# VH-VL binders against Large ribosomal subunit protein mL67 (mhr1), part 6

Target 1, 175 residues: Large ribosomal subunit protein mL67 (mhr1), of Schizosaccharomyces pombe (o60147)
Amino acid sequence: MLEKNKYLYIFRHIQTNQVLLSQGNVLKKTALFQLPYPLQKPVAPNGMRPAKLRKDHWVPLLKVEFPNESMFQSVFMQLLNYRKYRSVQPLTSDLLKLPIPVRRRKIMRQEVPNTIADLADILNKEKFPENSVRLQLSDKSDSEYADWPPSVQIDSEEIKLSRGFREKTTVDEAR
Below, E stands for the ipSAE of ESMFold2; O stands for the ipSAE of OpenDDE; V2 stands for 0.75 times the mean of E and O plus 0.25 times the DockQ between their complexes.

## First folded at step 14 (VH-VL; framework fv_lerdelimumab)

Design P1 (from N1 with heavy chain R100S D101R; at its last look DockQ between E and O 0.18; V2 from the best seeds 0.00; counts 0 for: pae E 10.8 > 2, placed apart)
Fold by OpenDDE, look of step 14:
Structure P1 (fold): chain C 175 residues (1-175), chain A 121 residues (1-121), chain B 109 residues (1-109)
Amino acid sequence: as target 1 above (175 residues)
Amino acid sequence: EVQLVESGGGVVQPGRSLRLSCAASGFTFSSYGMHWVRQAPGKGLEWVAVISYSGSYTYYADSVKGRFTISRDNSKNTLYLQMDSLRAEDTAVYYCAKGSRFWSGYYFDYWGQGTLVTVSS
Amino acid sequence: SSELTQDPAVSVALGQTVRITCQGDSLRYYYASWYQQKPGQAPVLVIYGQNNRPSGIPDRFSGSSSGNTASLTITGAQAEDEADYYCNSRDSSGDHSYVFGGGTKLTVL
């Protein structure tokens, strides 16, 4: 088993594209508190925070391997701060003109590209050693949402985790 | 020191092709998106094209779409703009620019000095 | 496609304050960046991310945003500030990735 303390997994909701950060490949129930809109507890896909963590609703977005836990913790906390910062920013007038459900969906759809961009920005600022951070994506095209520093080595292979956060098998591919 | 140096400009007739190059130095070229921006004589700036850091994604202004091709060679730290089917309205100084991002802000932090392309019969 | 609009020309007396404004729908979603261009020279970034100055840019330059507008302010205009100023942002329409304003010619009197 891989060392969980230096691995960042980012998951996305299959319906809402909401994003959760995880230390290791298993989501904890407490991960739901990462979602930036705690005012209500609606159920996905119409809500901003699911009432329950449904593991089958979340798929890996990307995996990041850091040289050590300290670097992981630094980036992890910064990612949370970036998300929090966005959540407190005033909504644009255009968004305010939209019905609440439509507005929420638009905001949620931005989470994936924003999170990827955030990660890249953080890593650019951290100035980690060259090729010291390994990035693997479920969809390699997602890497194009941002510019990556020399510290990041993008894996040519895509993540092979299925729903439930396990490695894909031949049986899974046949489904 | 970041440097961007454009080359390949000149005088061409309409319908002809021209290839511009931009030599980059002073930063990790392969880590940043790169852009072409042009400026017709006495006119304003016009964004032309962008290419992602890896070269996988490219986007173009409608005015050049289908005629221009942006590309890059990261091993040579060089950005290219292949211009086909040139028109008189393509006459401009062409700048290469380095892309960057700050939160929801996108900007060009470094520019070359530009290379002049003149399309005339 | 998104469009950014600027006044084509403004003037300011030496030592006075001037504000150049850019307006467009994309500015509701993205920060503007500002570029200074003097005759025969390439553009130079002066403000990015609403109110960030690159190294070498005097502190008399500042940026702000409100609604669908972004503004570049020069507090205490100097003679060397006479130039064309362009705003830029990401294009929210998706037709164009990036869009420039039409530019504002600043004259220092």
Scores: ipSAE 0.022, ipTM 0.648, lowest interface PAE 5.1, mean pLDDT 86
Fold by ESMFold2, look of step 14:
Structure P1 (fold): chain C 175 residues (1-175), chain A 121 residues (1-121), chain B 109 residues (1-109)
Amino acid sequence: as target 1 above (175 residues)
Amino acid sequence: EVQLVESGGGVVQPGRSLRLSCAASGFTFSSYGMHWVRQAPGKGLEWVAVISYSGSYTYYADSVKGRFTISRDNSKNTLYLQMDSLRAEDTAVYYCAKGSRFWSGYYFDYWGQGTLVTVSS
Amino acid sequence: SSELTQDPAVSVALGQTVRITCQGDSLRYYYASWYQQKPGQAPVLVIYGQNNRPSGIPDRFSGSSSGNTASLTITGAQAEDEADYYCNSRDSSGDHSYVFGGGTKLTVL
């Protein structure tokens, strides 16, 4: 039998910490449409989409294996909906007091914790069999952004380099 | 079989400090987020603070932020609440409560019996 | 805006059905959990998620939610159900913070 896609891949931008969701271990150029408005001419505080997909700027954040394709599709669409909902919420007064470049960086910096929390929230609300959802992270400490239900088994092995991207460690890429 | 036992309550004057402890047993303490919840005499429940399973992340109610510090010692299966700059309105029974695996959770499935803190002059 | 509102008191005749409600904006995004508290005792989780009962909670307790409102229903109320009932939810305006309703005193007549 042929395998059905049941893997969710999530990528993080090495500089901005923005997040992209993917059905495969290689990002497609169309993934950029998940980000609001091109940065070329930002008119609103959420205009943060890069003009091009620079594959060397996106590294694995986490990978999820679901029991089947329909569960993958359900969670994938819900994650996109959570991100859309956040993108249209009014900004807090504290954010509005910040200079626009600082505000944008602060908003983008929250995408990793928010996406991980959203994933866990969806998994807590859906009833999956115990240990039926395998979660693998590039940095296991990121699991601390969320509360995981009994259905989730966190893999003890961190993600290694996946097809399509090669993780590099340089002085400029280190924090 | 899960057991949470609070201790360290007592009577203190305003402006003083007090440290509460919660001894945990019957579950893998280091795998769960933990909470403090308080209840003033004759009043309702008020959530106070949460700490992640590793202790790396903490969050506080606005009423106690900057004055209270939640912490844990996973080697001793013990949750703590350091209460500084105590006020009369901090008078309450303080409960420790078990959260969800790894973080804060969506409900508190086990509670201790509580320890009374009275702040008066 | 993060407040959860409950009626302060509700009465029910022995053996009858009662519903305790909880209302607030956070309930649009998160399920409520419900806690029973008898005088001098710690709270006990009764309902969580959509309608899950912890082990040892009688099946006469059920939960539901729609919109910004959650409900706890006790079918066939017993004298032992007389208690204070609290709803709780994650706060939709904050990360990992929580809010309790003011509580509902249930009196079984």
Scores: ipSAE 0.007, ipTM 0.523, lowest interface PAE 10.8, mean pLDDT 82
ESMFold2 (binder alone), look of step 14: mean pLDDT 92; pTM 0.948

Design P2 (from N1 with heavy chain S31R R100G D101S W103Y; at its last look DockQ between E and O 0.06; V2 from the best seeds 0.00; counts 0 for: pae E 12.4 > 2, placed apart)
Fold by OpenDDE, look of step 14:
Structure P2 (fold): chain C 175 residues (1-175), chain A 121 residues (1-121), chain B 109 residues (1-109)
Amino acid sequence: as target 1 above (175 residues)
Amino acid sequence: EVQLVESGGGVVQPGRSLRLSCAASGFTFSRYGMHWVRQAPGKGLEWVAVISYSGSYTYYADSVKGRFTISRDNSKNTLYLQMDSLRAEDTAVYYCAKGGSFYSGYYFDYWGQGTLVTVSS
Amino acid sequence: SSELTQDPAVSVALGQTVRITCQGDSLRYYYASWYQQKPGQAPVLVIYGQNNRPSGIPDRFSGSSSGNTASLTITGAQAEDEADYYCNSRDSSGDHSYVFGGGTKLTVL
């Protein structure tokens, strides 16, 4: 078992690309409150916030290992603040003119790249020691969306977690 | 101090090729995406191409797609732009620019002084 | 590709305030960055994000955004602020693409 206090996991919804932050590799139900919009029905992909946490609908996007819990907490809180700031921004009149499903899709598509950009920005500002932060991605190509400071070491190995936050098996790889 | 120095510009005839270089210093080059931006005489800025930090991904403006190739050598801290099938409309000062990520956006925080490419018969 | 539009020219009296606005679909999703370019010189980043100034940029420069617009404001314009100003953002129509506005020539009277 990994030390939860210094590990940030970011998960994405397999259909909506919504993003959730987690301390450790277990996604808690309370993580849904990170989503900016009220509970909506039906559940994802049609809703902005699923009514229930379906762990099988979430996959890891990236994992960040920090030198200590303090650094983790700093970055974690900043990420939440960035997301909250986005959520309180008023929708443009043009977006409001779009059908709700189209509007939702456009907004949701921005979550993954915005989160990666947020993380990179925060880490750039924090000025952590060189190679002190380890970044691992489920798809290493996702790291290419951002520029990374010297404090970040990108792991060449991809995350080996599948849906449900478990290790991938040979059966999973065959699917 | 961050420095970007372009080179390789000159006068060429249409249909010819030219290769630009950008020497980078003062930052960890291999950690940042790099861009080419050009400016025709008396005109505005036009984004040309980007290459990701590792060089794994490249993207181009439609105006140069299929003709220009952006590349990099991280061991030499150098960015390149291979320009093939040059046209008169490619005449411009070409800038290399360092990329940077910020909250829900992207910026170019450092620019070279540019190198002039003139395509004329 | 997405477009960013801005007025080709604006004027401001010395010591007065001027706002340069950029408009485009991409600005609904991404913040803009602003660049100052003086004749014969390379562009210089002056504002990025909501209202971030790089080191060396005077505090009279500020940024804001609303809807599909972004604005650069110079409060107390100085003679040296006379230049071309360009907005930029990610292109919402494609991944890893970027787009500049047409530029605004600022004259200080």
Scores: ipSAE 0.438, ipTM 0.816, lowest interface PAE 1.0, mean pLDDT 88
Fold by ESMFold2, look of step 14:
Structure P2 (fold): chain C 175 residues (1-175), chain A 121 residues (1-121), chain B 109 residues (1-109)
Amino acid sequence: as target 1 above (175 residues)
Amino acid sequence: EVQLVESGGGVVQPGRSLRLSCAASGFTFSRYGMHWVRQAPGKGLEWVAVISYSGSYTYYADSVKGRFTISRDNSKNTLYLQMDSLRAEDTAVYYCAKGGSFYSGYYFDYWGQGTLVTVSS
Amino acid sequence: SSELTQDPAVSVALGQTVRITCQGDSLRYYYASWYQQKPGQAPVLVIYGQNNRPSGIPDRFSGSSSGNTASLTITGAQAEDEADYYCNSRDSSGDHSYVFGGGTKLTVL
């Protein structure tokens, strides 16, 4: 069989800084299910889900190339588990003293640094071979949110694509 | 207010052991990497060890590797340093330091007051 | 075994600008963080990342990084800035360890 996916794509929302994890270089509409259901869990420390996927609101945050599909699957599932773990954790006293709208906005702004830190923690625990994982960021300063293991090679070139992880198409030009 | 309070320092003979503790408060301890940093009298700062937020990874300076063990108990908000086979060159003030961002020990944003360990005959 | 090199001492006239430098191969890959230590006190973080100041650090403190060199700049030095300054970075040897520079004694004249 042909080699399957070994790439992790992470997007951020241009306004809220919420994060979506993707197995493909284009977001699927079902990715929105990664965001919390505020009506079902009103006390959860998460932002609200948009009604529809606005692809022009989600920009590249980072891309990871793994050695193989098995490593990709392990890391992807662990990242999803970290997000679920955070959704049920007690709020800190600093957050609890804030008005609810301010608190929610602050929590959403932490999704980028938290996701980057979670990725690095997972990769540290895996102890993969040196330089076997290639990381590319849209903003290289975002690497400062984590301590990266020797397995990670941070690409010197930033992601320059503006509306996804693929080159602009006729559909994108019509937007 | 973030507070880190070290304890367990004292005077000890070479070859003996000590266990240092660091009580943490004012932040979610289980979300941050933690460090030990030491300073010999009249000398500069020396990084000693780090432990990841979950406790799954530990790393040590070459000068202490194999003799010191860093650990944490997230249910007690406490960081530990077990120091075995102590030598005269281990004499220092030992600081507990908090990693500066969630999950990382990239920089040390809060420090305890330190606890003095003196190793002498 | 990567080292960070700092000049052991630097002087500045009151109100003038001073740069404290830190040099090492690890700084090609990782940002430095900077710590101020006064006698008998614990270190205090003054700069991290490229140029981030923690809350409570005066805006006269700034940082920069290029190549294998990081710098801490104090613009308009005051008497209270007299202290030892240490840089720190992750060690690029891949051991997930950290290294401090030897420290720079800043004297405000």
Scores: ipSAE 0.006, ipTM 0.500, lowest interface PAE 12.4, mean pLDDT 81
ESMFold2 (binder alone), look of step 14: mean pLDDT 92; pTM 0.952

## First folded at step 15 (VH-VL; framework fv_lerdelimumab)

Design P3 (from P2 with heavy chain S54R Y57N; at its last look DockQ between E and O 0.03; V2 from the best seeds 0.00; counts 0 for: pae E 11.3 > 2, placed apart)
Fold by ESMFold2, look of step 15:
Structure P3 (fold): chain C 175 residues (1-175), chain A 121 residues (1-121), chain B 109 residues (1-109)
Amino acid sequence: as target 1 above (175 residues)
Amino acid sequence: EVQLVESGGGVVQPGRSLRLSCAASGFTFSRYGMHWVRQAPGKGLEWVAVISYRGSNTYYADSVKGRFTISRDNSKNTLYLQMDSLRAEDTAVYYCAKGGSFYSGYYFDYWGQGTLVTVSS
Amino acid sequence: SSELTQDPAVSVALGQTVRITCQGDSLRYYYASWYQQKPGQAPVLVIYGQNNRPSGIPDRFSGSSSGNTASLTITGAQAEDEADYYCNSRDSSGDHSYVFGGGTKLTVL
């Protein structure tokens, strides 16, 4: 009898800092459908989906181990919904003043801090046992985007990366 | 099923104020942007205002900026439009509209029945 | 501030195909959405994005977009399709504002 999945993996794009959620340590091609699809015309100010999944362009951002599959599924679906809800918000006037390429980059750069903040918000609202959720980051300073509940144990060891770099930005509470 | 029910319309003198409400049900109200759209008698549709799902961002048509305030109370699933310094040209049916996802474009997927505001001397 | 222009009226014979157009600079950047309004009723979304149809809208309704123009096509027009049709788009020149076209009255003969 095989164990059901209880691991959340989150990846970031090494250049754009877009974020993908995964049930496994390997991204499936269908994960790209999580990104805003350009059903808006290509020049629209909101993000773009890459045509193909290039696995060498995506690196782990974080990994979460839950006590069981049902807790994983609940958090995973809530994270997807948070991203959907952020995607439907109006852009701020400050963003609209920017040239479209600059605006697009700024929106995409916020996906990392926004996703981390959303994960913490979900975990703070759910009732999990103390120290029952293990969080491992590729950059431990990313934990500073949020306040974590007592249920979360942050692993002292980082996920080792062989490539990619990232400039830090802030959580977008408006979107 | 999604329902949007406007209330608070009526007859009011120019320069006075009126507050519209929109009661929402059948969806997770706190997850969606909300809009007001109006239609003057015998005229077309005019977008009025939008508010983000958390209430932190608001935008207005030029015709109402500085006079109208959109707000929401997510604990009551209610959208509001405070209309100050009303003018005769504000006479219209006011619709509450739910925003859709920009994944498929920007659109209003559900509308209320409307509430009539008449501004007359 | 950018306008969307629609013809004020069009006619179609019962069972024939009609196209309602919407033009404006914002349509270069954003898809139109299309709304049907019958007398005394609230507007109803019929097409959004490139060619998405909400549940309950007949498949005779379709949309297209090219350049600064969007079109709503009704194939095999029915008597109940007689209504006003509005296009809407996000305004490319404004602070996240929206613009409706003036509306097109469709008469089914």
Scores: ipSAE 0.000, ipTM 0.538, lowest interface PAE 11.3, mean pLDDT 83
Fold by OpenDDE, look of step 15:
Structure P3 (fold): chain C 175 residues (1-175), chain A 121 residues (1-121), chain B 109 residues (1-109)
Amino acid sequence: as target 1 above (175 residues)
Amino acid sequence: EVQLVESGGGVVQPGRSLRLSCAASGFTFSRYGMHWVRQAPGKGLEWVAVISYRGSNTYYADSVKGRFTISRDNSKNTLYLQMDSLRAEDTAVYYCAKGGSFYSGYYFDYWGQGTLVTVSS
Amino acid sequence: SSELTQDPAVSVALGQTVRITCQGDSLRYYYASWYQQKPGQAPVLVIYGQNNRPSGIPDRFSGSSSGNTASLTITGAQAEDEADYYCNSRDSSGDHSYVFGGGTKLTVL
């Protein structure tokens, strides 16, 4: 049986397209700390960090199955580091010309393709065994955001987009 | 083009064994999960078993669990179903089906024409 | 065990629209796939995923989902559409990995 801890789920906010990384298919409240902006009580349409996790506002973007938990943890941490690094990079002159709210929205809208690209870059560097990593996307077209290494096998089946994603009790785990 | 050709069906007595084969062509066999689905005469479709693309994982319907064994030889592009302890209720046309995904296949995008298995005394 | 339920039979007039619905708990978590089967033939995949048609399937076939239901819609039914239609999904109960509906006999009038 596959360990639950070797599954990476990436969720996107249905309105803001913000991205949260999750170990497993259940979003934890602590995942909100991945968002860089101050807490606001309502779901922040401007990309701020909401005070509460509304699971019904998040849908799975992709699922990654790693060979083991160690590999998952490595990739997970690297993804977070990439995100942090990006957040501290100087903004382009074009972005600086925009009002702050508009600028923030544009940046957040790029989180999905950036995260996918980051994942691909990390996996390219890791040089995992061929077809050892399984990737499933909610939209297959999202796979076009990056070149995937031979270690990645892309699932032809798309993830069903459901709000308030719940843990599945079926045979999702390989035995 | 994708082709799936089942073989091995026939008439057997209850308690006997039978081995079905499915020869696959027209796609990279080793990249897809494969399934067996059966259909009793005049009845609906019943999922029987699945095997992952590498053959490392297998799952069965409760109705055949412990009696049937699904396997594959990727070097021969062949799927197998070993049926032991056959019962009358196992009488059906057995289809091999290609999974839509590289692992389990949440859908079956190609089907063989089926092979008839008749279990009767 | 998780089950998918379908109406055993439906009818549609030639050129009209018909919807075949599948219901089950598994559909809350998984997309349904739909299969057409004509007498003496193997099933043929007609819809899968959100609303995907395999190559060769007419665009009059479409799929939708809501809650614990999935539906196959034929817009502008043709005589050749007369067949049995089965829905399928993964099983969420763990009893079966995959489960079929009981099938719907579609008659084109």
Scores: ipSAE 0.012, ipTM 0.616, lowest interface PAE 8.9, mean pLDDT 85
ESMFold2 (binder alone), look of step 15: mean pLDDT 92; pTM 0.951

Design P4 (from P2 with heavy chain Y57K S101T, light chain H96W; at its last look DockQ between E and O 0.73; V2 from the best seeds 0.00; counts 0 for: pae E 4.3 > 2)
Fold by OpenDDE, look of step 15:
Structure P4 (fold): chain C 175 residues (1-175), chain A 121 residues (1-121), chain B 109 residues (1-109)
Amino acid sequence: as target 1 above (175 residues)
Amino acid sequence: EVQLVESGGGVVQPGRSLRLSCAASGFTFSRYGMHWVRQAPGKGLEWVAVISYSGSKTYYADSVKGRFTISRDNSKNTLYLQMDSLRAEDTAVYYCAKGGTFYSGYYFDYWGQGTLVTVSS
Amino acid sequence: SSELTQDPAVSVALGQTVRITCQGDSLRYYYASWYQQKPGQAPVLVIYGQNNRPSGIPDRFSGSSSGNTASLTITGAQAEDEADYYCNSRDSSGDWSYVFGGGTKLTVL
């Protein structure tokens, strides 16, 4: 049984590559408030914030195990601040030349690498004890977007989560 | 202390190939992305390529894409740059640089002294 | 690719303050890093992030950012500060790449 309070999960949307942060392996609908841009249409690819959480549209990106809840909370809040900072930045002139749907797609495509880089930056600054933070990814190659401090141990095993925001167990695999 | 030592530079004719090496020491090489940056005589710095800490991801400047290949051997703490189809405009001092992660980006906290590559007929 | 622009040359009197500015769209999303290069030497990182100094860099060096600009400030310029200064950032054009400014030659008078 996982201790919810010391685990950070990051999920990505399968179509838009938007990311959501979660404490524990169950994504709450309130996580959608992390997305700063309101939706004009009901379809997620046409907007930044969907009206409803579609569980089948989100897959795991990475999992971080912290030594304690305090460390988790610190990193979690910093990640949110980084995201907020990006969301309020003005668009580049190049992006403004593109149609809105194309522009949004380009912005959203950067969320995964930016989030990973943010996480690495935060962890580099925190200077946690060596090998005290365990990082697992659904795709290990995603870790390559950043450099990681000695405090981070990258797990060789990839995480396995179902679309219901649960880690797969032997029981789940038998179904 | 961190040290980066480039080697392999020299004079070559256009169209030829050259392979640069960068020997790293003083830090855990396998944990950091590495970069090549070049500087033509009397000109500014130009980013050339980056390779991720494990070597699984590589990216290149448009000016060298398709001609240059960045690689690394973490067991030897060595960074490489294979330069094919060399052109006169590739003439430069080539620096290897250690990457560092900051807010959504990278910086280069350590540089080698560089190795000169001259492409001339 | 995105571009970063710098003034090609600036001057400062000994003991005075000088600001070198870098401008580009990438700076709206990414912090700049700054590098000092003296003749015949390799570049040296002097500022990264918003205002971080590596070990060994004097505290007279500082960094700031605003909008699509980043600035390196030397408060109380010394003779040894005469050098070329380059800004750097990630490229925001969609590729995972990096870009340098054209460099600024600082003369200490």
Scores: ipSAE 0.454, ipTM 0.829, lowest interface PAE 1.3, mean pLDDT 88
Fold by ESMFold2, look of step 15:
Structure P4 (fold): chain C 175 residues (1-175), chain A 121 residues (1-121), chain B 109 residues (1-109)
Amino acid sequence: as target 1 above (175 residues)
Amino acid sequence: EVQLVESGGGVVQPGRSLRLSCAASGFTFSRYGMHWVRQAPGKGLEWVAVISYSGSKTYYADSVKGRFTISRDNSKNTLYLQMDSLRAEDTAVYYCAKGGTFYSGYYFDYWGQGTLVTVSS
Amino acid sequence: SSELTQDPAVSVALGQTVRITCQGDSLRYYYASWYQQKPGQAPVLVIYGQNNRPSGIPDRFSGSSSGNTASLTITGAQAEDEADYYCNSRDSSGDWSYVFGGGTKLTVL
């Protein structure tokens, strides 16, 4: 009764703007391993991983529906590899001169735009059929961090944050 | 065939304004971010500004922030650069460039031939 | 905000191999792209990513990167390769902005 996953879910931390990738609409604790390892030395890029997953601190950034699971798996793995490449780079001397809180904020602030640009780069290189990849964002202006190929259809409806339940259409009609 | 044709260059006095246009053809203009890049006489290339594919995001080099405004009209396949409070150091050939997305950043795969802006008394 | 440093000039004998280098902190995070510019002409993209050539660029052009350094290599340099070469990358300071190197004038002897 197992259904093959073809959805990519990307979450953003509400305060730090760090990004986590998921194949499910609920983050698993192991998703934290996508962030830099615990800091071994204060001058390295590691150590920006939270100690535990606070699920109430992570909100939807975007969701992608692929035509099938194999396409999802290919894109998901490539996206993780893009993040791994950046996560192992040593910090620049200019960054190391900054106070640690300022430095961490500058680095983490780039995760959203970088992740969106990486996703679009992967999709531009893949030969997916026109309009076969459906992209939905919590904030459609975030799609503007990248150029999207013809294979991507950006959904006009944004993902709404749920404080328990999603807004219902009948409530809107009744006013 | 991708083509980018700049226009609107000329000689202007310091403190005045000028508007550059770039007519695009041969690709789906509304799918790509667009850039302005300039080159002062005898000098290297300097990136000036970018606008996202719908126009909702714009970014500028520090040297032009607050004075230049990049915009686009996707219905006319046209990119613009409004240049206010022009200075002598803005003298350059201004290129329109099409962006493309790759691994961790853009590259400029097509360039226009440029339009010369001269700011002098 | 970031800077990319290139040697201002290099020379190569006809048919020999030359490497043009570009150094900067942004190259630790973003791949370089390389542009050829001949006098009075617009720049032309010759290499992007680590080693991707656009259509029409001869296979004697190749690129590589390591650490904070990107290199453009021309194997078997020809007279028509004489030009200015610029590297470009995104700014490592994080906004949607870009930085060019100062350019390298290649002279084919």
Scores: ipSAE 0.309, ipTM 0.730, lowest interface PAE 4.3, mean pLDDT 82
ESMFold2 (binder alone), look of step 15: mean pLDDT 91; pTM 0.945

